# Ledger of designs, part 4: VHH binders against q9p7d3

Target 1, 295 residues: q9p7d3
Amino acid sequence: MSVITQAQEIPTVAANPDFNYEGDPIIIQLCDRDTVFELSRDQLLGLPESILMCLFPRGLLLDYEIQECQLTQRPLIFQTADFDPSLLQYILNYFQMAENRTANDEIALSPPPPSFPGKCGIILLKEDIEFFILPPISPTTNIAIEVSPNDLLKLKQRVAQRLLQQKKIFDCLHLENSTSEGSAEKNLVRMLCYSGFHEDDEWKRRIQEPHRACITSVTLTNLDFSADQGPVSDPEYFPVYHKLLLFWQKPARKCWWDSSTSITYNGIEFATWVRRVWTLELAVLGANTYETAAV

## First folded at step 1 (VHH)

Design a24 (framework vhh_7aqx_2)
Fold by ESMFold2-Fast, scan of step 1:
Structure a24 (fold): chain B 295 residues (1-295), chain A 124 residues (1-124)
Amino acid sequence: as target 1 above (295 residues)
Amino acid sequence: QVQLQESGGGLVQAGGSLRLSCTTSGFTFSDYAFSWFRQAPGEEREFVGAISWSGGSTDYADSVKGRFTISRDNAKNTFYLQMNSLKTEDTAVYYCAAETVYTIEYSESDYDYWGQGTQVTVSS
């Protein structure tokens, strides 16, 4: 079940046959860490899908929750995934200012990023996780141990839970050796950090197909290269960012196998191979329009 | 328009040396990471060595570590495989490959572009 898209597709009018419709805007409160943001249903649904996916990585049946809150007379308060409140405020202000702008009104917006004149850019890092459980070979019969469907399901659930505990985005990259300062992994981390990511950033994971053992993870940062964010006139900063955009051209991605995960079930150790696919996307935002480009 | 072309293959005696070159065209060379693969008759294609987009990181298959060296020359849009102390089991068709992102598992499906291959034969 696609929770967010279902909420966007279901009209609120469908909830009204048994209840009086309130003509006033439905106000939603988003709790992000210790900060509460207040916005209308239309404002929330007007955000790009990439932002909604980051705020609600497991999805949100918004219209269903609104109906339930109205029936039970409780406030519409939703907990977001862990997200920087200052970035969320910036994003909400950008869309609010864009929507309130008329042809004759001048709004003082942040300077546009050099790579996208007149537009605000957001970099989305997506991780697709797929895992495979390898049954061990029996020492006595020299044949792979057969696992019942119920036991296989339990194994998959335990592996998925273990993968969900791995929160930091750069932990899956081997960044151990100081002689690896020139490694591809360290250069990728450096480019992402110059684009606004931090080494302590955490994945906002979701399970797309509960029975397929596929997990997607996303994170989001601001693409504002104005002087307000530091020494943007530094010649080293701009070339690194330019190389990031060129290096991660559509359908550019990083793909590798992670064998660090194993699980013990009924005294037997099962080898687990995790396929990790990283995709970098640039979301370009504009007044009354937004577009996403894979970079 | 994108092309990768191997050269420098041939016949060599065991214990000898060869240098393979891969010349590229149709893309910005400095934006790509490069690898060498080989395939012996009747066997699966196997990874040999890789070099990152910056040239600061290299990796090799265990069977060639200490004997082979991968390098790149951005000014010539060319990368190389220096093969020393060659063994008869190094006999194979050698392929060069390019990818936009450095792949650490070196799966064939991860590479965007491939050369046509060059034969290396190591005799007795």
Scores: ipSAE 0.000, ipTM 0.112, lowest interface PAE 19.3, mean pLDDT 67

Design m01 (framework vhh_7mjh_2)
Fold by ESMFold2-Fast, scan of step 1:
Parts: structure tokens; sequence; C-alpha cells
Structure m01 (fold): chain B 295 residues (1-295), chain A 122 residues (1-122)
């Protein structure tokens, strides 16, 4: 090295001889919960960035933490921010199943591009719903009708129940009401279906925040490399996931308002406004589960 | 037969300017949405901007001050003018035809050129 590299956060010390840096599991404990998860380094770092940011809002220095654990002779346990344990378990199980099922397929497929060497492509689609209930204006007083806190809570629960009953991913786009085959909504569905989703796929997890008018939905699928229907002039390097990433960089509609719903409660009709935000992440799994031909 | 052929790439010094061309055959550029896309070595695809059938343009906000997209309908040719080039602008540049849908925001590309390489280096 051309410069002194001794300025490290901690000095180099002998590691615990019983600790296997590469083989020992990493334990994560969800904040304020009794649940723990055991992961490999690759499994943890292969999680979608949105999940990692939720679990570790202050960031994660895995190699430093492992060295510190070895130095202090403490269990290698990472405290995370609060997260739904059933959702995390679902995500982890899905990644493991997807990786195991596609290991042989990846060998049969075209080599992964340089940005994803030796890894499987996975799409995580997340929906954040925020809904608002608007009290009607009284025709006699021209003032918004007063709603008790208890009645407002019941209204929110009813709206949430209706939204949760829309189990299919694409139900919220009301495709049956589209005026053309090239509508924005149909194009979004086509891009996602081209990449591995199906029109009848369902949200795999949906969580209603108990005291907020909010719902978070999530689903995942493997990228379908065999469905690359790009033009003849497309270079081999432009597989489906690169085109999908490009689509998500464009100012395309991934946020919209749905005002088509009204709800009647105690004989009064309330307007409901639903804001939906779709976020797409292309995630890659760890590289240590199979051997690939390096470019 | 639809073909898109990019040209005008090459070596350019930092701070320089360069104009890329995309000659189209088999369809009319003025009747279609056209985009420029680039790929830096070892990186993913990055959308640069679009010209609509009516002639208006839309750009990637991070690149808006660097680039201008235009066309010459009489030559059936699309152009990308780049100014104040930086080392990070080194990439292969592609022109692509967008589908015309009701929403100008929700398109994908159906035909791509072969690409032209721009290297920004002293």
Amino acid sequence: as target 1 above (295 residues)
Amino acid sequence: EVQLVESGGGLVQPGGSLRLSCAASGFTVSSNYMSWVRQAPGKGLEWIGRIYSGGSTSYNPSLKSLVTISRDNSKNTLYLQMNSLRAEDTATYYCARDYEWLSPYDDYFDYWGQGTTVTVSS
C-alpha cells in the first residue's frame, strides 16, 4: 500500500478459534420481540435493500460485527428495528425455495450479466396503501358531518377489510374498466407478467397497521429469463430484468389515487380516497450456493 | 424490416461535447416515441430521455442539464446532443423505439439499435 493503513476502528486481534466466520450462522433478533432468525452471511446480504434498510436503519457493518463478536466472545446477534416476524419468515422461505428450485435452471440459462454474476434474479413487489375517509358536508349546515372517534375507527376497519379482500395483485388496477389494450394499467401488468408474475397471482403478505389507515402488501417471484421477447437487435446482455429496471427508472405511473369507493355507515355515505404506491426491487441471492462460469 | 443504426460515438475529452445520431428505417420516427438509453461498463441500463411523436421531450432528471434530444423528420433520424461530458458518461448509447400507449409514462421499447460507444478520457 502507498499509504499507512493502520487507522482502523478496532485493532487486529486473534479470532476465537471455535468461531467459523464463513460457516457459523448470523442471528438476528427483532426489536422488542422474542423472535430470532438464523441466516448465513449470503442470505442476510441477499435480502432486498428495502428489507435491509427496514431491519438496519443505521446500516450494517457485517465484517466489523463478526470481528467484534470474536473479540468479545459474545453470541453473534444483531438487533434489528421492529419488523413483522411472519413477513420476514415468508420472505426468507421464499428466497430459499426460489434459490433451490432455480439452481439447475440457472445452469441451463444464458450466463448472468456482469452485474449479477452467479446469482438468481428475484423481483419483490411492494404496495403501500394509505386510505382516507372523508366525512360528507351536511346539506343543512354546510359543515362536515361530525364523526365520533369510535365510529371513525369502525369506518377505517371496514375500508381496510374491503381492501384486504382484493387478494389478486392486479385487482387494484381495475383492468376491466380500461378503455384500450395499451392503457397505462395494462402496460404495467404486461411488464410484470413478462418478468415472471401471472395475472392471477395473489399478494403473499398483507399487513394492516392497527391504528393507522395503512396497508402494506408484498409479493415476490423469480425472473423469467425464457420470456425475453426483446427485438432481434437486442444484445444478449439485455435480459428481461435489465429492461424491467429501465422501465422503473422512467417516470411511469407507480403511484395513483383510487376514489371509486364509497362506504355507507349508519345511513351516511362517506367518500374513500386510496393512495397506492408500488415499489419494485430486483434482488439477487447469494453467490456461494452454486458454481458458475466466470466471465 | 425495422432497423436502428447509431453513430457518432468515439473518444472525447472531459468537458467536451458530442452529438450522436440514430438512423431509422422500416418506420417513421415522427410517428413514434423514441428514446435514448445508455449502459456504462459493468453497470445496468440507464434511461436518458424520450421524444414524443408530437416533438416534445422528457428527460431523466439526473441527466436533463447534460443532454438534448431532437430529430430530423426529413432524414428519419434521431439525435442526442451531449455537453460537459464526464468520465462517468463513458457508456454504450442505444436508441430505441417506444410503443405508443395512452399514457406517455408507461411504455417499453420494442426495437433497439446496435449501440455506439462513447469513451470520455484524456
Scores: ipSAE 0.000, ipTM 0.362, lowest interface PAE 11.2, mean pLDDT 68

Design m02 (framework vhh_7mjh_2)
Fold by ESMFold2-Fast, scan of step 1:
Structure m02 (fold): chain B 295 residues (1-295), chain A 121 residues (1-121)
Amino acid sequence: as target 1 above (295 residues)
Amino acid sequence: EVQLVESGGGLVQPGGSLRLSCAASGFTFSDYYMSWVRQAPGKGLEWIGRIYSGGSTSYNPSLKSLVTISRDNSKNTLYLQMNSLRAEDTATYYCAKELYWGDSPYEFDYWGQGTTVTVSS
């Protein structure tokens, strides 16, 4: 499995006079499209992990592939997963602006106007899935059984495989057990769906690495200022962008613990827990979403 | 860091009026729904009403005729106007910040220390 990594210094110790990977642009070509983007190495590696996972769901062994292209005299062209070209261009422009700002984090960064109709916003949401193994207590020693790093990894991979066998990504939240539409679980799923997930999304349609359980979602959200089906005075009828801004702003991170289950490995039963964490990495929702103007 | 400071409590005669203020700091006040809650001596907490970020309000039906909640987002201040006060309105009044994604006005993450209102002749 290829993984995204930083540049190695090889062959710099041997100093090849024709080697210039630092000056050569990296060209990424979107899968099933003729669209290409030219990036510096620093621009590519400076992108959020969520974007890199969307572009290279199986990882990219960058140092190896760059040096192999140089040795075989091929251009630095790497194929990505399919992606919306206009969305990618806007994301690249946004992070380029962020890199050019001063180190003063108290100065607000205003992104350029979107390339889309004025009613569109961008939301980038990352889901990290973390697996916890609870060591069983030995009945003879009353001490927790030690698990080696390799065995721990295998247990986590098995839990990940079990999760992927579920059809829908929200089945583990037990929404069918709730008797009200306003439950915490249903409100969380509703906000996640406004942010680009769908309640019927299936695990089998998402890329997930067995030892690195991370899933990401990028979506375009309509920022229409009109209220939904009721009076502006009722939060239920606030515009979607206003609801999303309030939900994700503080705190930006949401967390859910799945119910414990047991996995048997080498004749020993381990209790396991799955934690799902959703992090807002980018929201271009506009500067005036906080103010609910009087009608 | 997050602070809610109530003021304006005191002694009021029956039938009188009183305005309470809540000064908020340490968070973006205009983003959040705010509530007023009271507790009469020896009784439980009673929710009075909420004000949404845009200024719209929702009240406890038992108290709707007696109170008005308002806010000034430019001053980070919440207000409770009370009219036609009765002895039964004697209580400690609390300003409370609502959870930004909660579905109920009873879900609060920060409270003020409270201000006491006594209605007596």
Scores: ipSAE 0.000, ipTM 0.087, lowest interface PAE 22.1, mean pLDDT 66

Design m03 (framework vhh_7mjh_2)
Fold by ESMFold2-Fast, scan of step 1:
Structure m03 (fold): chain B 295 residues (1-295), chain A 121 residues (1-121)
Amino acid sequence: as target 1 above (295 residues)
Amino acid sequence: EVQLVESGGGLVQPGGSLRLSCAASGGSISSYYMSWVRQAPGKGLEWIGRIYYSGSTSYNPSLKSLVTISRDNSKNTLYLQMNSLRAEDTATYYCARDSEWPLYGESFDYWGQGTTVTVSS
């Protein structure tokens, strides 16, 4: 089991002399909502790291928080980032069930057709960013400029901060530079929006300290299809839906390099080389029995 | 605009074999990954397998022993060989231009019309 080791904001201190460290549930409150969830320690730690990163983008030191509650006699309440309550409920139910499966059991990765009600899907879009700083060549010595390890660390921190300012999921595609309806970038946006993403959706990100050379970003949405779309089985009417199903058979990946950016440090311009990897994954969730159609 | 047309479907007896073809026009398939997908009546789409431009293949593990995908780039044609057919293999079979990600393709609508295979006495 992994513990999230990055610091989280300490809950408001209030006296609670009846707090029971071993028996009390962990309470999580979704950002600025009245919605709360009561979980066991095992349920919380059993969630995939991608989900934990969405809920706790700054990390979670669970053992520290429990000890602090024992010392200060306050209730154990964690505040999360904003999250859809119904989506979290689906996730908790599914991963609770998955905990009872062997390591060789598979989670269904393909959504059932919309014609089979009682099933739902979660689409996870993940971005892995790795960046490199390219030392410039000195015009006087014709040799790469040497940078101290401490100065290189500061450069990486500034690059990471600039990348974090690109909060929206489609910012990195530079859609304003493409006017073609049939562009690959526009088609990718159309595909993701058909899947339930919105243009104003924002990344949930984690940075590994102290180098900050790697950023992992995730976002996820429910896969919902309108009952008013007609016969989904007809490829003539729903080619985009049929294309999506092809990608859901296994994780789809896209990798590209962004070398168009630079950063100025102590009057010297450094080129930044960014490798971005997008992974699209789908998990099928369902509380209802799947209806099997006769041949 | 690339058009894909499947052919070779029909009625076969259980235990029989069939070879399906997918002919491409309006563009070459030689540099693309190509897939076969099927849809049984009243059920969802099931991915069968993919063939790389090099001829290397990747299959759905549930179907790997029953099917073989091949291509002839000189004829701009994709093939699906099926053996030991069962009643549950009754489906409409489609070919599609595939990539690991939608961004690699210029169009998301490069999809065949389908050919129907019925496994019955």
Scores: ipSAE 0.000, ipTM 0.097, lowest interface PAE 18.6, mean pLDDT 63

Design m04 (framework vhh_7mjh_2)
Fold by ESMFold2-Fast, scan of step 1:
Structure m04 (fold): chain B 295 residues (1-295), chain A 123 residues (1-123)
Amino acid sequence: as target 1 above (295 residues)
Amino acid sequence: EVQLVESGGGLVQPGGSLRLSCAASGFTFSSYAMSWVRQAPGKGLEWIGRIYSGGSTSYNPSLKSLVTISRDNSKNTLYLQMNSLRAEDTATYYCARETYYDWLGSEPYFDYWGQGTTVTVSS
């Protein structure tokens, strides 16, 4: 898999007289959904790397594709992996709004920390929820009971439905069982809330695609270094951006497993695991993308 | 200041057609998904459909494909084409800018609305 996030020089050879490879939009088509997005080159290359990897899991060779379109006289259209159109629209709009606010001086300029070159940052927090079914060992063959791929998908979707029926998004972490506010679980929730979640948020219904038994969620948050200095000149205040940097340093991803659930299939109890994976990425406006979590 | 201004409403006879327009200003129109919403007299809001920045559309299934939403990003204008209008289509029609879905939900949220344009279907 090769994902290129940095801009490469666009070939100048004319191929399609109606298409300007520097000015005309790039069309991306989301999997086989027949939904399309028109992006400028800058918008496409400005997407966070984690999102580009989701859209182009087999890699994106933008310069090569432009050159091939010029040689073959075809329109510049990229097909992506399956991705939620609302999530992509959210990401694109958030970055556009942040650029507009910066251009209009609506965001106060302050010197960024040494690790953040540029005027302001955008934090992207991505959550991937995956469901695993663990078949028990057959007592007669000493081999795990075999389940068809179609039935496994349906079982994973049932586990997802049960998760989504929980009232609050963090109920699966069993925070009520922790007696200390300094616990790892509560610290994880606190850091996720600094990155855009709220601990009282409730699950919303989502229609899963038949080929997917996972849930992907994204939240975006502006990082204003001046606003993050705390109440006046309190020298004991530890800024939110510094807490995030310390928390999201290696490993680049945080993970939680819930193994307390089970599901029945043909009268047999299968253990189920829910894995929640959080990935944080920092994009700096007016500079090259800076990734804090992906080292 | 974000502004959305609807136009094209009026009195139309049953079975007729009408096209509504929404002129957008104060933001990068091409970057936003846009929706049409209507409100019949004395009733609640009913979502008609949306159009994404790239032109793909999604409609309320209950409207049985009697409407078409389109946009012209070069003119910052949103359109709603309605055909075979019935008396029950009498309503105030609003264009609305979608804020993106809450990542916890699949429902659109709207941050700006126009003042609305009234469509009356009557002989």
Scores: ipSAE 0.000, ipTM 0.260, lowest interface PAE 12.9, mean pLDDT 69

Design m05 (framework vhh_7mjh_2)
Fold by ESMFold2-Fast, scan of step 1:
Structure m05 (fold): chain B 295 residues (1-295), chain A 123 residues (1-123)
Amino acid sequence: as target 1 above (295 residues)
Amino acid sequence: EVQLVESGGGLVQPGGSLRLSCAASGFTVSSNYMSWVRQAPGKGLEWIGRIYSGGSTSYNPSLKSLVTISRDNSKNTLYLQMNSLRAEDTATYYCAKDIWESGYLPDYGMDVWGQGTTVTVSS
């Protein structure tokens, strides 16, 4: 079971008539940040499940927390896990703009597939990179060479800059030169490109900590049903479309290690291993997302 | 001097179980985030799981039913218990200390690795 599902199914306290679950704003504050976000209940619960899991790793205990906070505090302020404010703002803005355009008939998924429950599909692709610097082994002693904290910091900065220079989304998959896994990676790229991405697309937001061995990248695109000719009512005719509907049920996650890369620093070669985590999720505007996470 | 030494690898039959150990020196396991990582022949590194300083764990979802990470603070040792081993689990297994520093300059990642211990699953 997902953390969000568990939160929705917990025994809740009786409804408080002084709190309007539909109209009162919810305020979230990101861990150790001075930034707050004011959201409606619909905006909060309309976020991709993968993002909600990042914000509330212990579960979205919204109904219980609202009842508790109502007794002592106004406004309601929920502390979240650590998350970049600019990244969250990008996601919120994208969904709001897509909702406004869909409501005004400015974005038409025409013709919409008969099994599509809403007006607009949005694909979230999120990449989390952790990289690890391996100390070289001395050829003389066969023991790993120690690195000072200051030198390690400089190495992390060099690796981060190299990774940030690789701006294209799909380059990390095309560089996987594995025959046994290559067709699966090619099929994933083809699926995403059919769905609204272009093969040369770059990440829309990338967040790097100068002293952290981590990078978070996000891109969002509108699902495009206009890419091929044929009857939309036959899922076998559109296997890519059928696969995307499976992502709508739950976020898909792929975790792998990227190729070892060498960094030279002070005449010494350091191997770098990159851990990549991709999260893929289809969010649907106009569907009753509350009922898919119900109760 | 910070060191990690893995042990407990060897030849094991399919369906068997094995417990790997990682002995730490020069630092305290209970004060750090510790990970297990493996590398199959000719493949990249695969993250297995992590134990946090508080004792909670997180696992690679594809491996969570197969493995359990634990520690013994009195021995300053990390463990990886593996059950229902498959040929695909043949790999060199590494213990790694995560660099974690809260506050002004947060450092993340695994910068201290052991030498590894090899597990071969074969009939």
Scores: ipSAE 0.000, ipTM 0.250, lowest interface PAE 13.8, mean pLDDT 69

Design m06 (framework vhh_7mjh_2)
Fold by ESMFold2-Fast, scan of step 1:
Structure m06 (fold): chain B 295 residues (1-295), chain A 122 residues (1-122)
Amino acid sequence: as target 1 above (295 residues)
Amino acid sequence: EVQLVESGGGLVQPGGSLRLSCAASGFTFDDYAMSWVRQAPGKGLEWIGRIYSGGSTSYNPSLKSLVTISRDNSKNTLYLQMNSLRAEDTATYYCARGPEYLWSDTSYFDLWGQGTTVTVSS
C-alpha cells in the first residue's frame, strides 16, 4: 500500500482563438475500450476540470505532437486514461440537460449574480473508492489465512455491496462522531447544502468494479445562485455560499483512509481498508458554450 | 525537530499485555489525529487504529477486541494498549500522524516513527 496520496494539478489549457471550432468534432477514445465519444471542442474544454484530470492526467493539448495533429488531421482524436463510458455519458447528458433546461416554474426566480451573467452553474462531486481486504492471521500458525481466488472474488463483491449500502453522499463523513458544531466535516456539509445539495441526497451514479476493488460515485446539482441574493438578514447563508466560491478555487481533491467497514464471510471477520478520494468542481455553463469555474 | 519516537516494545509471553508509547515533538500534538500501524515479518503494513484530537477512536475491526488507543495531550504522548497477545501479534509497531481530517490534502500518514518491535514468544 502506498503510504502517501499526493494531490494532482492539471495545467489550465487555454483555448486557441485562431483554431476553427465550428463543425470540427473531437473524438475521445477511452483507454483500450471500443467506446468513443464525439464532442465539440467547446464541450470538451468545458468539461469539469476534475473530469479532465481523470481523462488526461498528463494534461490536454500539452505536447507538440498533439498540436501538430490539430493542424494536419481531422477529426481530432484523443486517447484518454481509463474511465467508465456510462459515467462519462451520464455527465455529458447532465450538462446538456442543464444547458437546454426551461426556466424554473418559480415566477420570481432570481437571476444569476452579476459575476456570472446569463450562465447557470453546476457542482460536481466525485468519489473514488479503492478498498483492500485484510485476511486475519491464524492464531495457531501465525500466518495470514489463505483465501482462494473464488472466495476472494466473493469477498470483493460483498465489500462493494456493503459500501454501496452507504447511499447518502455524507454517510462516509461519520458526522455523528464529530465533537463540535464547527468541525471541518460539518462546515463542508453546510457549505455544500447551501450551494444546492441536501443532507439526505444520495449518490446519483455509482459504478462498481469488484475485480479491481473500486467504486466510482458521482453526484451533480445545480448551483443555487438565488442563495447569493437571499435574505441579507441571514449571515450564515451568505458567508457559507461565499466561502464555497472563494476557498475552493481549484478542483478540490481530498484523500483519506477509512477502516470502519468489516465483512463477515463464512464465520470469519475480514477487515477492510478503504481509500476515498473526493473531487469537487464548480462548472459555469453559458448558452452554446461550457466553461468551468475554479473550485 | 518534528519527530515521533515509539517505545515499550520487547519480548512478551503469549496471553500477556503490553503498552506502547509514542512521544511527539516539534509540532502541536493536540491539533492532529494519530494512528498506530504494524508490520509483521515479511508482511505488508496493517493499520491498527486512529485517535482524533478530541479523543474519539476508530479501530481496524480485526484488532478492535485486542487493542485500545489513548492519548495524553498534556504530555504529547500517544499510547497503544494491547491485551491477550498471540504469536501472530509479533511485528514492528509504528505510530504515525494522521489522517488529520477525512478530506484534507494532509489526510494521509505524513509523519512516521522509527518503529518498536514486539515479539510474542514462550
Scores: ipSAE 0.000, ipTM 0.129, lowest interface PAE 17.1, mean pLDDT 66

Design m07 (framework vhh_7mjh_2)
Fold by ESMFold2-Fast, scan of step 1:
Structure m07 (fold): chain B 295 residues (1-295), chain A 123 residues (1-123)
Amino acid sequence: as target 1 above (295 residues)
Amino acid sequence: EVQLVESGGGLVQPGGSLRLSCAASGFTVSSNYMSWVRQAPGKGLEWIGRIYSGGSTSYNPSLKSLVTISRDNSKNTLYLQMNSLRAEDTATYYCARESVYEYWTGDYEFDYWGQGTTVTVSS
């Protein structure tokens, strides 16, 4: 297995009868990027559904696309939506390392998930932060003030920069104001921490997507039934792992809205809403879920 | 229309056995994760166990030796077999379909519940 990360122009390839459509790697080209990734079919099919949906928002029917390439004698090169190359590389590397450790019996899984005997699980926690800018209503015309798409993008980028200056990622949840130990906010933080976040994590670990004016981060964690990995309320599984098994075929999401501030641009005050979306997914090594991914 | 209907409850003596049934309509039980949950009078909900879409099961450790969950795919029906019943097993028993939502909060998440069937263990 190989991954090409060097900046290069994808070659224009003539039809070649020597193409092995059954065994040749699949090449994915990231939109508006110089980066090309060369993946095996197993690597592509093993990517988490949430990541596949980001790469192929209109869906990817792999067998159909391969057959079409074979019929038209074209190489297996598929263009994706825009995606961060470093983030994709991190995900691919993590899955490769986990597969290698599982093959060497270095991961203690006892018992394996009942639905996937002998397989290793990987928990993906993806956080996306999106900004909504609300233009004020003009007091003279009683309609929203017009803002160009480019100016709106600049406003979102400024809000993102301001957010990254905060010290802790969970400050917006105001945990100190919760009236009970079982509050929704505290339950959310506990689940996120079980999935790879830490309560004291700082914003400086987050990647800002320049083309979307949002902040994206991904944490990957091995599914481990070892009793040594902290408190267990179920002797066979951690409660969070039981819940993740329900979502193995569909990513679970949680949204949090924070209406925290206004921002001034060209003398006009804009109301700002921030939406944090956490996507939690269980991927099982060696299991093919591609056929269930719709979009 | 999705519906779950429990049956088989009633009065049983300590040490007795009882089998509860849950008839499902509007969906296929073999395509979903199904759970049994109970609520004793004046107490909170207690999860009993789960049967996965693939047919494997998992149980509450405190009840594992006393209960067995099964299903009959041809009848689209879920079962809970209970043995060695004790007075503390007196409760209303519910079958529930586990949800696979984009949103999650807390412990167990269910999108459909039956109306429940009452089991009374008394001498």
Scores: ipSAE 0.000, ipTM 0.108, lowest interface PAE 16.1, mean pLDDT 69

Design m08 (framework vhh_7mjh_2)
Fold by ESMFold2-Fast, scan of step 1:
Structure m08 (fold): chain B 295 residues (1-295), chain A 123 residues (1-123)
Amino acid sequence: as target 1 above (295 residues)
Amino acid sequence: EVQLVESGGGLVQPGGSLRLSCAASGFTFSSYEMSWVRQAPGKGLEWIGRIYSGGSTSYNPSLKSLVTISRDNSKNTLYLQMNSLRAEDTATYYCAKDYGLPWDYESSAFDIWGQGTTVTVSS
């Protein structure tokens, strides 16, 4: 099961009678830097669903608070989001310019943040995590023990909780056990890091759906398209952006299975399988919007 | 009661071929998608491929040249044909009833697993 955006995640007039959805701004507070963004309802609704999922992985209305505006004495809606403020500003500028373009105008991206020098692309990924329980084989019947659907869901939620308590998101790929630089595990992590994850990223910034045994991770990165010259002695060297385009060439989804997690329930040990699926949701490359080689 | 029983594993020489079978019972086999998944010693699970109820297939791109998945709905049996086996193909192979999500390209959702069959590739 994947995380799916619901209609109720978009603010509605009926959701809060004390707030004027046509005139009052929505305030987005970024956790990491305590930075706030003030967006009109029109700006928010003009963003692609993929950006909204990145800003509000648990849904737009789940973390908001209403506060009185000291200047106007009117309520304001505050939404909490975990996002890089420079990247968010870059994205908002891009979509604002795209929306205001006339037939004869050129679209130009704002300069990339100082932390992302040169000509950069924006890549947005969505990660869905699903849990599968392998019941143990009964020693008396040689068949798997039966688990009720309700107990199965509880087991999946406990596995999700265990993952949130682990430190690094790529520990499950057992990179330390690989003996080859070209191994599937190392290549996958390397390409995901080129796409916006960091090897040291932690589960603390990931979110679990309240009523389902799923974890969703979203990330956004700028990719420098400057030519990567590599070692002169390696005639087969490819620049990072070429490797990234080939990686996301059909399919635009990557999957990895991890069986390193187990859980004990009612005195019985259950082996678990965790499926991690990374999906390319959006790519904006160079000074203009570009479609990737894969969808 | 849904049951899946894998068979056909064993010791095989490098470069050899092997066909695994999965006998299904307790559900209308012909109506469901089926998948193969493997786990090498000390490694995570790796999805091999899926076969749809209509017989079309989808494979892990890393394994597409090595394997072929087929099914015989009259016998309620799923097959995995493996050719040019290598030492790195040593693993426990599982079949699974697949609820494959329409938006989940190259991925599968599983609720029912077989007990697995072990393939060892060595001389």
Scores: ipSAE 0.000, ipTM 0.256, lowest interface PAE 14.8, mean pLDDT 66

